# VH-VL binders against f1miw6, part 3

Target 1, 251 residues: f1miw6
Amino acid sequence: MPHFAKPLLRNIITRNLFNSIKKKQCLQYLQTLRTLQYDGFTTVYFGETDIPESLVTGEDFSDGYYMPTPTWCVVHAGGSQGWVPWKYRMFLRDELCIKQEDNLFFEFCDVVKKAYGKCAIVVKERRRQDATRPKEGKETEAQAHVPSVVNLTSVTCCPEVAKSYGHKLLTLPSPYNYLNPLDSAWSSLKWFIINNRKEFCLQSVDGVYSYQYILFSDLISKGIERINLSKWRTITTKVRRWENYYLGKLS

## First folded at step 1 (VH-VL)

Design b1 (framework fv_bermekimab)
Fold by ESMFold2-Fast, scan of step 1:
Structure b1 (fold): chain C 251 residues (1-251), chain A 121 residues (1-121), chain B 107 residues (1-107)
Amino acid sequence: as target 1 above (251 residues)
Amino acid sequence: QVQLVESGGGVVQPGRSLRLSCTASGFTFSSYGVHWVRQAPGKGLEWVAAISYDGSNKYYAESVKGRFTISRDNSKNILFLQMDSLRLEDTAVYYCAKDLYEYGDYAFDIWGQGTLVTFSS
Amino acid sequence: DIQMTQSPSSVSASVGDRVTITCRASQGISSWLAWYQQKPGKAPKLLIYAASSLQSGVPSRFSGSGSGSDFTLTISSLQPEDFATYYCQQANSFPYTFGGGTKVEHK
C-alpha cells in the first residue's frame, strides 16, 4: 500500500535548498579568497579545537558519571607560511572558555599585519551562527549571503577590527570543511598527543593540578612544533587542489 | 597531446598595432587560466598579462597596461593579445602559457614555442 | 610589485657538481614560487612549483626549498643536459614576476 511521506519530501526539499545556498556561498568564498590572494593578501586560517584531558591520560571513567572530563580549547592560526608568529591560546572549556576575550583579536590582527602585511583571515562557519540568521532569510539566496559576524567560542572575530588593520575576514561554509587546512593540523596535533602522552604523563611536578597543566601545556606546545612549515605546505597544497576542483565544478 | 601554438608575430613599425593568437589543443581550454610571457633577445622572462578561465578577470604588467588587451574565445580554444601603441621596448619573443591547475595555480606547466615581435627601425 | 632577486647571475660548473641557485622576494610570498629551466631557443620548462613540489617527469636531482622571502633551487649532481638558464617566479600576487635568471655554464 502507498504511504505518503510529506515530512520526508519536505525534508528533501529543505536539504536541497540549503545545499544550493551553501554551494553558492562556497563559490563566492573561493572567488573572493582567490581575488584577495592575487591582490597580495596572505591567507591565514584562524580557529580552535577541543582537546579533552582523557586524550592525554587515556583514562575511561565509564563506571562513574559524576566527574566529567575537563576539555581544553586551543586557539591558533596558520597557512602556507606555517603557524603564525602569535602565541597560541589555551582555555578550559568551562564558562571561562566561553567568555569572549576582549582585545585578543586586535592583538592577533596586529601580529599578522607586522608578520605578513595584509591578510585574508579565514574562519569556519559555526552552526550557532547559522541558527541566528532570520528564518525567512535562510530560504532566499540574497539573504543567505548577507555578511555576519563570526565568533569562535573563546574569541570574537570582528570584520571591522580586521579591516582597521588592512585585513579581510572570510567565512568558510560548513559543508566544505575539507577546504580548511587547520582541521588537518588539529588532527596531526591530536595524533601526536596520543602517541607521546605516556612520556609526559610519567613526569611529576608539584601538585596534581600544576602537574596536569604543565604536562598538558608542554605536550600541546611540542605537538604544535611538530606541525612544521613542510607539513603546512603539504596540507595547503592539497587544499589548493580541492579549491581548484570546486571552482570549476561550482561555476 | 597537450599543446599551445602562437601566431601573429612579425615586423611592425613603432606606434602601430599587432594581434597575437595562441591556439590550445589536448586539454579543456575553458577550465584554465592562460598567460602571456615575453622575453627580449638575450634577456630574461617578463610576465605580460593573464586571463581567467571564463574571461571575467584580466591582469596586466604595468609596462603594457592601457596598451595591450588580453582576451579569449573558449569556443575556438584561442587566446589573444591585442597590442596597441607598440614601442621599441616591446621587442621580444611572446610565449603563451597555461596555468598548472584550473583557475590559476602558481606555475605554468605548458608553454607555446613563442612568436617574435620586432621592429623595422 | 614584488621584486625577485636571483643569484648568482651565472655559475661555472662541471658534471657531477652540486649547484645551488637562490631567489629572494622583496616581500613575503609564502611558498608560492616556481622554478623553470630554459635552454637556448626553447620555451621554459617547469621544474618545481609551490617552492618544493617536483613537477612530473623532472629528475629527482632537482629540489627546491625555502619559504617567505628566501628560496633555493638545488641540483645535487649536475648532468650534461642541465647546462641551461634557470628562473624563479612568484605567483603570490599580480603582477607575477620572474627573477633575472641564472645561467649554468661549463667550466
Scores: ipSAE 0.006, ipTM 0.507, lowest interface PAE 11.7, mean pLDDT 80

Design b10 (framework fv_bermekimab)
Fold by ESMFold2-Fast, scan of step 1:
Structure b10 (fold): chain C 251 residues (1-251), chain A 123 residues (1-123), chain B 107 residues (1-107)
Amino acid sequence: as target 1 above (251 residues)
Amino acid sequence: QVQLVESGGGVVQPGRSLRLSCTASGFTFSEYGVHWVRQAPGKGLEWVAAISYDGSEKYYAESVKGRFTISRDNSKNILFLQMDSLRLEDTAVYYCAKSYRDYDILSGHFDYWGQGTLVTFSS
Amino acid sequence: DIQMTQSPSSVSASVGDRVTITCRASQDISSYLAWYQQKPGKAPKLLIYGASSLQSGVPSRFSGSGSGSDFTLTISSLQPEDFATYYCQQADSFPYTFGGGTKVEHK
């Protein structure tokens, strides 16, 4: 080949544009975010990541005999200021379907308001398909097959709640999730876990679940702490550079 | 244009050491995690090692852990694999591969690969 | 480790044929799956990432589908340059693992 375009973030964004609607949504998102930043809003990326226990223990688990390998959902937020001064949460995936008891987002909004004032809270758009787990012979009838959109599976993020605290809730459109610096932070956390999990293993003579939980929680906490202010600034600076390029060249 | 060029392969005796290099160009090397992937003659692909964009995090396949050391020099855009205590089972073409997302090495898609460098053994 | 099983190990096909290759993960990997093409004596080339996203410069006759643990690569109308070995790779969890490969060869 004579010459390639550089494999930069902007080229990945451009290539993943399947239609003009998603491009317009991304540009509207970026323009809105910049306007809020110029108006003094602190940008906070709020999200979740799944950490299977097998990632921490390194054990080979029985496939298909026991319940699926337990998976923990870690919820946190951060930005150019580092991790927010809100204690991250961990939920066992199997317990995330509790209804009428979701007060977590209210607490989050209050904490970041006290820490930073008004915030632009960014969450990722996620698409779900109805056919992924078919019901037991029960079909939906006359339904326009539109994928359900959820921002997080662990926390209900309500725009009205955010507004009541002076915040603005923004959804980063799919497929542009790579404009979210939190994804890079999650990647660093998982790689830290893999590299350091052995030092948190118990001796085989003392395999008790309560000790495993303590070691698991400690490993996660250390991994989060390793993603310090310097790492956050590096990650967010690069995201901002690509946002500026996209706004200037593709809008 | 993105280019990865491996070098340092050759014929070695069992138990000896060899150092592989991968020189990167056409992208900001210091922003990306990079990997070593090997392929034994006539066999499939096997992931060997990874290093984060800043060199602070290093990961190895169990088969090479304790024998291989991955490192990088961001000022010279070079990735290294120091291979100690080499075994016949290490015979393979070694590829340098780039993670597709900057600052993200966990999701593991490799958008660019080098041409590979061959490591073989002689008695 | 997540085990990746590809089927078939080889397929004999003619130009113009539709070729389907399947890949099964030993556990749920969501959509974190990539497909690579490797020609004899060459490095692998990324075709598809995120189970269904086509890499820049890859012909539209290539498509990927699936989620969870079952995935498919389809070549809608095989061309002479498509005779190669294809590999799936899970991109969800460490260590990264590849399928055993599927060789698409001349009938």
Scores: ipSAE 0.006, ipTM 0.459, lowest interface PAE 10.5, mean pLDDT 77

Design b11 (framework fv_bermekimab)
Fold by ESMFold2-Fast, scan of step 1:
Structure b11 (fold): chain C 251 residues (1-251), chain A 126 residues (1-126), chain B 107 residues (1-107)
Amino acid sequence: as target 1 above (251 residues)
Amino acid sequence: QVQLVESGGGVVQPGRSLRLSCTASGFTFSSYAVHWVRQAPGKGLEWVAAIWYDGSNKYYAESVKGRFTISRDNSKNILFLQMDSLRLEDTAVYYCARTEVYSYETGTYIYYFDYWGQGTLVTFSS
Amino acid sequence: DIQMTQSPSSVSASVGDRVTITCRASQGISDWLAWYQQKPGKAPKLLIYAASSLQSGVPSRFSGSGSGSDFTLTISSLQPEDFATYYCQQANDFPLTFGGGTKVEHK
């Protein structure tokens, strides 16, 4: 019909409401973050990354990793000031790492308050689906040695805890992960591992897992150290340019 | 780069046996779970069986359990499906497929079929 | 078993049309859903995973949405190479199950 194009355009807008909502959430996040920065809050990005043992033992990253393998969770935080002056944590996911570190966020908030004063702490939005995946691990006895992991934050980040230290907790909406400089830091760490894994290969040596853990921990520590202040400033500058681009669309 | 090539299909008599093979190349075969998915002529896709990366765990659709056996030879990069007591309802193109790569972002194993073979036809003569 | 119901079973469309295909799971599967395209005589090709994530190399005119039990695949402007059969698949639990398929054909 003659007016088909006008109703179609309106229907396209309506059908894409979800994408519109996420865009609005991102803009609200950016506005809130900039307001806090102008009010003197230091921005710190807090998060985790998974390092499968297959990444360390010689699997090619370019192939991708769909291997049932123990996965290590590394927790750290950083920003334009570099890595926060806080000891990063490393957990084996099959050990229910969340339970081992229930009070870690309290310590983190205290450390960054002493180092930077009031902070805007940015964490990623968790996918709701992650909460249902663990039950799949109960399907067979053979899967018991293959971790059915979920990407839950290893540390419970409570807004009330952050507030008690004078901080603000912000959630970065998915799919805007490129606005999180920590993701670039994690990519740099994984590429360091790929290029240096032959020097620190984790091998079973008569069941001496503590020795293997020490070697793995050393590799991770060296990789984190390579992401120095200069690298962090480069990464955060790129994020800042993307933030400015999106904020500019408010006009 | 990634390639899966099925073979062993053909015309068979009801009640007989047939063995399908799938040869993998261009990726580390021993690091992936691999599956058999079939499609009857003019019909939709039906998942048949899966085998874990090391052969330690196997899954079967109820309709083939006890008749079909999935196995793999990681030294030769070959997946097998031994089909016993074949029925007319087993008439289909049989595809070999691997599951999608581990997600670093979500920390989960995902059962999405990112690469498929060309398929091999199993049919029956009267 | 998780049953996957696709609608419609077929849709007649012209190049440039917006095509929408729906998939419903018999129980909640979060976003553990993939969409595949299959052309006559060829193997299926992965288009979308995790309900809304576009597979590398797939044109941006394809998009997926939904969560829980109701999902949609949209082709914003149909191209000649898009005339094919489309399947949804749940990845939540074994046995893995596919929808019955939707054939996108010429008017």
Scores: ipSAE 0.000, ipTM 0.392, lowest interface PAE 19.1, mean pLDDT 76

Design b2 (framework fv_bermekimab)
Fold by ESMFold2-Fast, scan of step 1:
Structure b2 (fold): chain C 251 residues (1-251), chain A 123 residues (1-123), chain B 107 residues (1-107)
Amino acid sequence: as target 1 above (251 residues)
Amino acid sequence: QVQLVESGGGVVQPGRSLRLSCTASGFTFSDYGVHWVRQAPGKGLEWVAAISYDGSDKYYAESVKGRFTISRDNSKNILFLQMDSLRLEDTAVYYCARDEYYYGSGSDYFDYWGQGTLVTFSS
Amino acid sequence: DIQMTQSPSSVSASVGDRVTITCRASQGISSYLAWYQQKPGKAPKLLIYAASSLQSGVPSRFSGSGSGSDFTLTISSLQPEDFATYYCQQANSFPLTFGGGTKVEHK
């Protein structure tokens, strides 16, 4: 068969082909990305992942008991050349809205321009609130107040900032997250954490936040390092084959 | 620590049914695809069935299609294999195995395996 | 179905030897290949994924190479704990298929 791909990924693509709006957005994304790659742009996937402290301490709610746990947000970027030569960031999720760094994306764009030249920076589509704002003068006291969308993403990626460095910012539609190799890298990181947390002798003791943070950040750094160039090449090759398959279906 | 524990194996008569279970702990079960892999005594490994992280996608080896049903209960962290119309050729140790990929379509590399549960037949 | 042919079926080796096991796919599978180690009475253990990536916790004496249809697992200096059966597995398409296994035995 000309699919040349894993059946689970094939099935996901097939399902998503019947959502006409998202299919069109995905096609436009892929066509734009391919054009930029042809024009010499280096593809870089920029994003974040949530790591609950229970994953590090071994207190997992997967046993049928759900309990809230502090969650860390790790921000990094990578592609076929491996992780970008930029220090990843890590933020406590509860403080993402408070500790926003407006200049983080500027620094990122400068670093990758110096390392790779012009880049096609791929980010995931953010969840949005679908509520329609009432027209002026039609507000009623019985109308429920819909809060403003709170975006817990630690980094704001501005298209104009990317453009000022010669980059292009692309948004990958949310149903097609399997076309983002960064998600596979995050999976490998979480796998590393689960299998190596005991090596770092983490103590879950009140009042030792700084100590736990240091050990936690070391574990994260080791996990990121283990996602080597070979792993990135394998993941990006798989994504590339899926991109080619999807584009080929429309030819 | 990540653990997968199979149960439900035993001695059965040909044509009967048996249900295997695999209980997961030490990780967020609902984020991973999981598989059943079997091994006949003294023989090699044979893939049997797969189920996606959310239970929406199921795949079977041709030899078991129509006879076996894979399912999962994410609220209880349990994977099931319902085996109907059992044949002598189904004699094997059955392993549940975790797909390495977390959140996504699956890598189909098995990073964690259970200890296995033996399914055998009386004469 | 993709047939995985593994060779040799068995190899007799001594501690310190270099052991090479090969795996051939009946069609191209890119780099979607894993290697597993299985000791008697135990579940398999993942050694190598994506043809050449070493699994965390696996000793550096294990290495994988190859792409397309021909793959190799190498143990650079065999240790006592390495006497086991080794299996390759393709992850390119369903049904997932394993090689027949290679038993690494004491001389």
Scores: ipSAE 0.000, ipTM 0.409, lowest interface PAE 13.0, mean pLDDT 77

Design b3 (framework fv_bermekimab)
Fold by ESMFold2-Fast, scan of step 1:
Structure b3 (fold): chain C 251 residues (1-251), chain A 122 residues (1-122), chain B 107 residues (1-107)
Amino acid sequence: as target 1 above (251 residues)
Amino acid sequence: QVQLVESGGGVVQPGRSLRLSCTASGFTFSSYAVHWVRQAPGKGLEWVAAISYDGSNKYYAESVKGRFTISRDNSKNILFLQMDSLRLEDTAVYYCAKGDSWYEGLDYFDYWGQGTLVTFSS
Amino acid sequence: DIQMTQSPSSVSASVGDRVTITCRASQDISSWLAWYQQKPGKAPKLLIYAASTLQSGVPSRFSGSGSGSDFTLTISSLQPEDFATYYCQQADSFPLTFGGGTKVEHK
């Protein structure tokens, strides 16, 4: 009976140590971000979200047959200035291994430099990895057994590239998603999709049925546009209030 | 006005299953982590499980891991707790609790439901 | 697990008394602590979060203090509606854990 709880306690302690480390990383992230903001860096949150086609069509296959739905990865960035003046990208998950991923981040850094000057680019930490590591040919043997954490799965965000444009790349540690306003923007986009996908529904006109379609990209674009400057200012202000609160209490 | 209403509690036999539901209203359900917290009769509070705002991250107390499954339906504003392989020590009032913000799991609980009682036949 | 130890387990007090409840974490949790009030047959109610921030709608006679491992909830002048059980909760790491509770009862 004394040994009953031993393995469970060990596993819980290990998880708590991991979470404690992430909390310390979060506090360091906040301090670094605030210093950059005081030094005149514009904060830009860069990220991605997955939109399954089933979210758009509302389809449900429940006849006992598992049928995977194609999933789109939407990549964009925003902040207190609204969405960055960079054309958002959409990729099919099955096609994410494209040779121009690194060129995309170079383009992004150039665009935000021209729009805002020096930026603090914030990317959310990703715990889950693809089976194939990005740039596997660059890995050393010493890195072979270290779990790879990627900022985005759609584009390779390199700190050295960001620095070459005068930017700083920051990683927001998981599980502190409450400090990422982009997650609120993605939630708004998905709820817009759910509430407006009726345009894909069958229409009846004088007893004749027809489909009313809009392009998948049009629905996504409309949803992104609805997250306007005012909404971005609201969500970033709330995030900054939490940042200030925790820095004041914990620093 | 924020409300959380639990249902699905009742009398069950050990080893059986039970599913609890919590219907949320008065806030943007899809923007917050939500939790299950239980309290055995005459005892203190015990955190059971949490689910992130989008359902992608789930956390469990070690005593229920592998037996309980937390899930949510953001289109209907409903939180679920599927309880399998129930044991006598699972006897408790089960509360649905809202995370205090859009945190993924490390929360304070700013609103609670009234609770639903899970007991075992004698 | 982070163990949360509350002292005392019960307090006998009269209306108008100053009541102090202590919560000790088994490790440093910075300020990631909340206090809850629970009346018999009712759900808990959040009083204080982040160790010292009063929840909206909670009377100013309630206050929280502390950081690291030692925390205190103070009721400056006990009212009839304050006879209840009080719980602390840490939000530093998983699993989330509560103190054993402190029952504030009539003297």
Scores: ipSAE 0.006, ipTM 0.417, lowest interface PAE 13.8, mean pLDDT 78

Design b4 (framework fv_bermekimab)
Fold by ESMFold2-Fast, scan of step 1:
Structure b4 (fold): chain C 251 residues (1-251), chain A 124 residues (1-124), chain B 107 residues (1-107)
Amino acid sequence: as target 1 above (251 residues)
Amino acid sequence: QVQLVESGGGVVQPGRSLRLSCTASGFTFSTYGVHWVRQAPGKGLEWVAAIWYDGSNKYYAESVKGRFTISRDNSKNILFLQMDSLRLEDTAVYYCAREYSDFTGYYPEYFDYWGQGTLVTFSS
Amino acid sequence: DIQMTQSPSSVSASVGDRVTITCRASQGISNWLAWYQQKPGKAPKLLIYAASSLQSGVPSRFSGSGSGSDFTLTISSLQPEDFATYYCQQSYSFPLTFGGGTKVEHK
């Protein structure tokens, strides 16, 4: 495995694989997904990943100590047909709250409808904050917030919006994130960045010129393009083998 | 640098038990899926069992299911195969094999490193 | 279970010969096929993975091709150290299965 992938492997994933609540949710998720696939729905995995600028520069000292390292959130989707023909998005972490009310999901649903027809759109379950620690001032039943499931930090995914385009929105339970092929694609992207960053950055400079949005965007685009159709088929085949295993084990 | 060393094989009576061990060195054992593959004298390779990097997922060949148990101790870099109710058909050299592991997951893909093998046979 | 059929079971060849070994899966396995070399008394050694990718350290005279159900291992110019038994292996589904082996022996 790549070095950066090892810190992302947590014992918590394994020990929670068969918790009773999540086990039942996973079985229902898999049964629903298979039914939709049988009915002609194209499966697309929609999600995001965080890319700290330190992954690009390779620097971990001094400059970052005084100036917090900017983190970019990349949003994309893919499946057995490759990356969806939708322009991926990239946001600064500090600006994500501005995009919280944007709904790129409408555009996404339209694009995949035109490309694939009806889709089963899979998003990761988002971790909820501990209810025993109240956060004052945000427990309002806002009409703009309540009908939408915020499955990603940057994008609100609404089941009703998906349905209006003929799609179905599914949530993959968090302990079973390894059933999300998009996470493997993100790992591949980060591995590409680490091994190709020297071509885009002057690591001895403070980052102002050596780390421009356009250069960073180019590196990300090349990394995404390297995860071609063949790679996606490989990733989704591995996921399908695990899905079949769990359908047999959990049923 | 990567090394796998099997032990625990020997002569056994039908119906009895043996526990095989495979000690790994030269790599981070806890991040790799590992397998047992056997080969009967003069015959081909037969896959026996697999275990995910953290011990959470296990697969068995139908011929050994219910009789063999695969396990691992990541703190000691050791893979185990507990073989119960042994039969003459289990006579083979048992190899420990590391599956190639990449960022896409710990699925049994192909085996980039193998141990030397340990022989399990019967005194009749 | 996916059955892997290798042909021929054995082939007699001389140093410098081009050797071709075929492997057929009972169903489509994409490119989830690996090739191994095994010498008498030794553990198998990985030659090729993902049907056509050469393992590091393996001589370039070895090559793999194919996808779906039909696969080929080619040794472009047989060397003395290549006399061995070769196995194909699918990892598309469980249980993992190997071909019956092809013994490359001298004439």
Scores: ipSAE 0.006, ipTM 0.468, lowest interface PAE 10.8, mean pLDDT 78

Design b5 (framework fv_bermekimab)
Fold by ESMFold2-Fast, scan of step 1:
Structure b5 (fold): chain C 251 residues (1-251), chain A 123 residues (1-123), chain B 107 residues (1-107)
Amino acid sequence: as target 1 above (251 residues)
Amino acid sequence: QVQLVESGGGVVQPGRSLRLSCTASGFTFSSYGVHWVRQAPGKGLEWVAAISYDGSNKYYAESVKGRFTISRDNSKNILFLQMDSLRLEDTAVYYCAKDQGYEDSFYYGMDVWGQGTLVTFSS
Amino acid sequence: DIQMTQSPSSVSASVGDRVTITCRASQGIDSWLAWYQQKPGKAPKLLIYDASSLQSGVPSRFSGSGSGSDFTLTISSLQPEDFATYYCQQAYSFPYTFGGGTKVEHK
């Protein structure tokens, strides 16, 4: 008996049938992932989320389009075994270094190899942000098939680096974020921040950066800890049932 | 400060249509999923529909599927429920409610509720 | 659909009493359960989410427990403002479903 509502799955599948290129990308992703899982690869979802200062201070209730406050980028990974045994990273977006981002993925691959052996590392498709004015024209179907665009402010995940540690890197197509359990974990983290931020009163400290950072880091750590193994099992089981249903409908 | 206000309810004839609206204020509407929940006079709560923060995912109770359509306009902070082929069994106070979940389809509970708008039928 | 069964449908209590309300899911829902309070003519108010987490601003006399399919809401010492109808709601899968409600009324 499926735990997901049939009307929910039917609506999502029907919607996505009208976007044939994304349907094909999703099917290829799911088939590849399932094959790797059958071959003994441990699935880990690697990604990031942005936590604007306004979310922590309570200014997230603004109706404004513009977000003038600094944004923290949190990087972590998890799966059916819970969070990976790797300390999450947190950076101010404006201070991220491209070389530091490359070093993070290198370190990550080493850690999960030691913890789990060979892994199927799943990352979300991220489009490169271009400083130039948007080009005219439409993306071709051939271009839409290529999952190799990276956001300049996001951690760069190199397939060759993953391969050097015995891993496989997979890209989840952008419209299928509901197939990424990490997105659910991020939502839970942000929900925890919104509902517990008052206890961490960042504006009540004396303005010393390291102390303010420690309090914010404590809030984030507490939120991450709350997403325990049982929560990850629930989230990944939910994703697995969606994957099975979707494979049955798309194949 | 944080508020949801429903409107558009009223007296209708069976088989007709109504569109309910829910206006949000005091929070970033575009960052949260929202629900429609109804309650028939003297009866319990019944979940009706939900829409994700960006409008990409929509969910319906089986009793209203194909008759009701949920939508949102994030630029105006308004949630809609288009109710077609109305039946006597649709008589209820309709509440809109904000999901606790931030920026995705992962939902826990509903932490902010409107005061409700009544939908009834003429005799 | 996941069926949510509350018992009893009503309970008579006095101020100061310990009140317990039960909710059963027709299948395992882990901790994907919320509890709401509703007073006549008013919208529901979220009390407990994720089975046991107290919503901000809700008095500590309210507590939730349980996991899997059996859940309880406890009011440790009933206050005059607590006479209301209480509902459980599962968030494990769509469609979301509510229990039938439990009315806490004066003896």
Scores: ipSAE 0.005, ipTM 0.468, lowest interface PAE 11.7, mean pLDDT 78

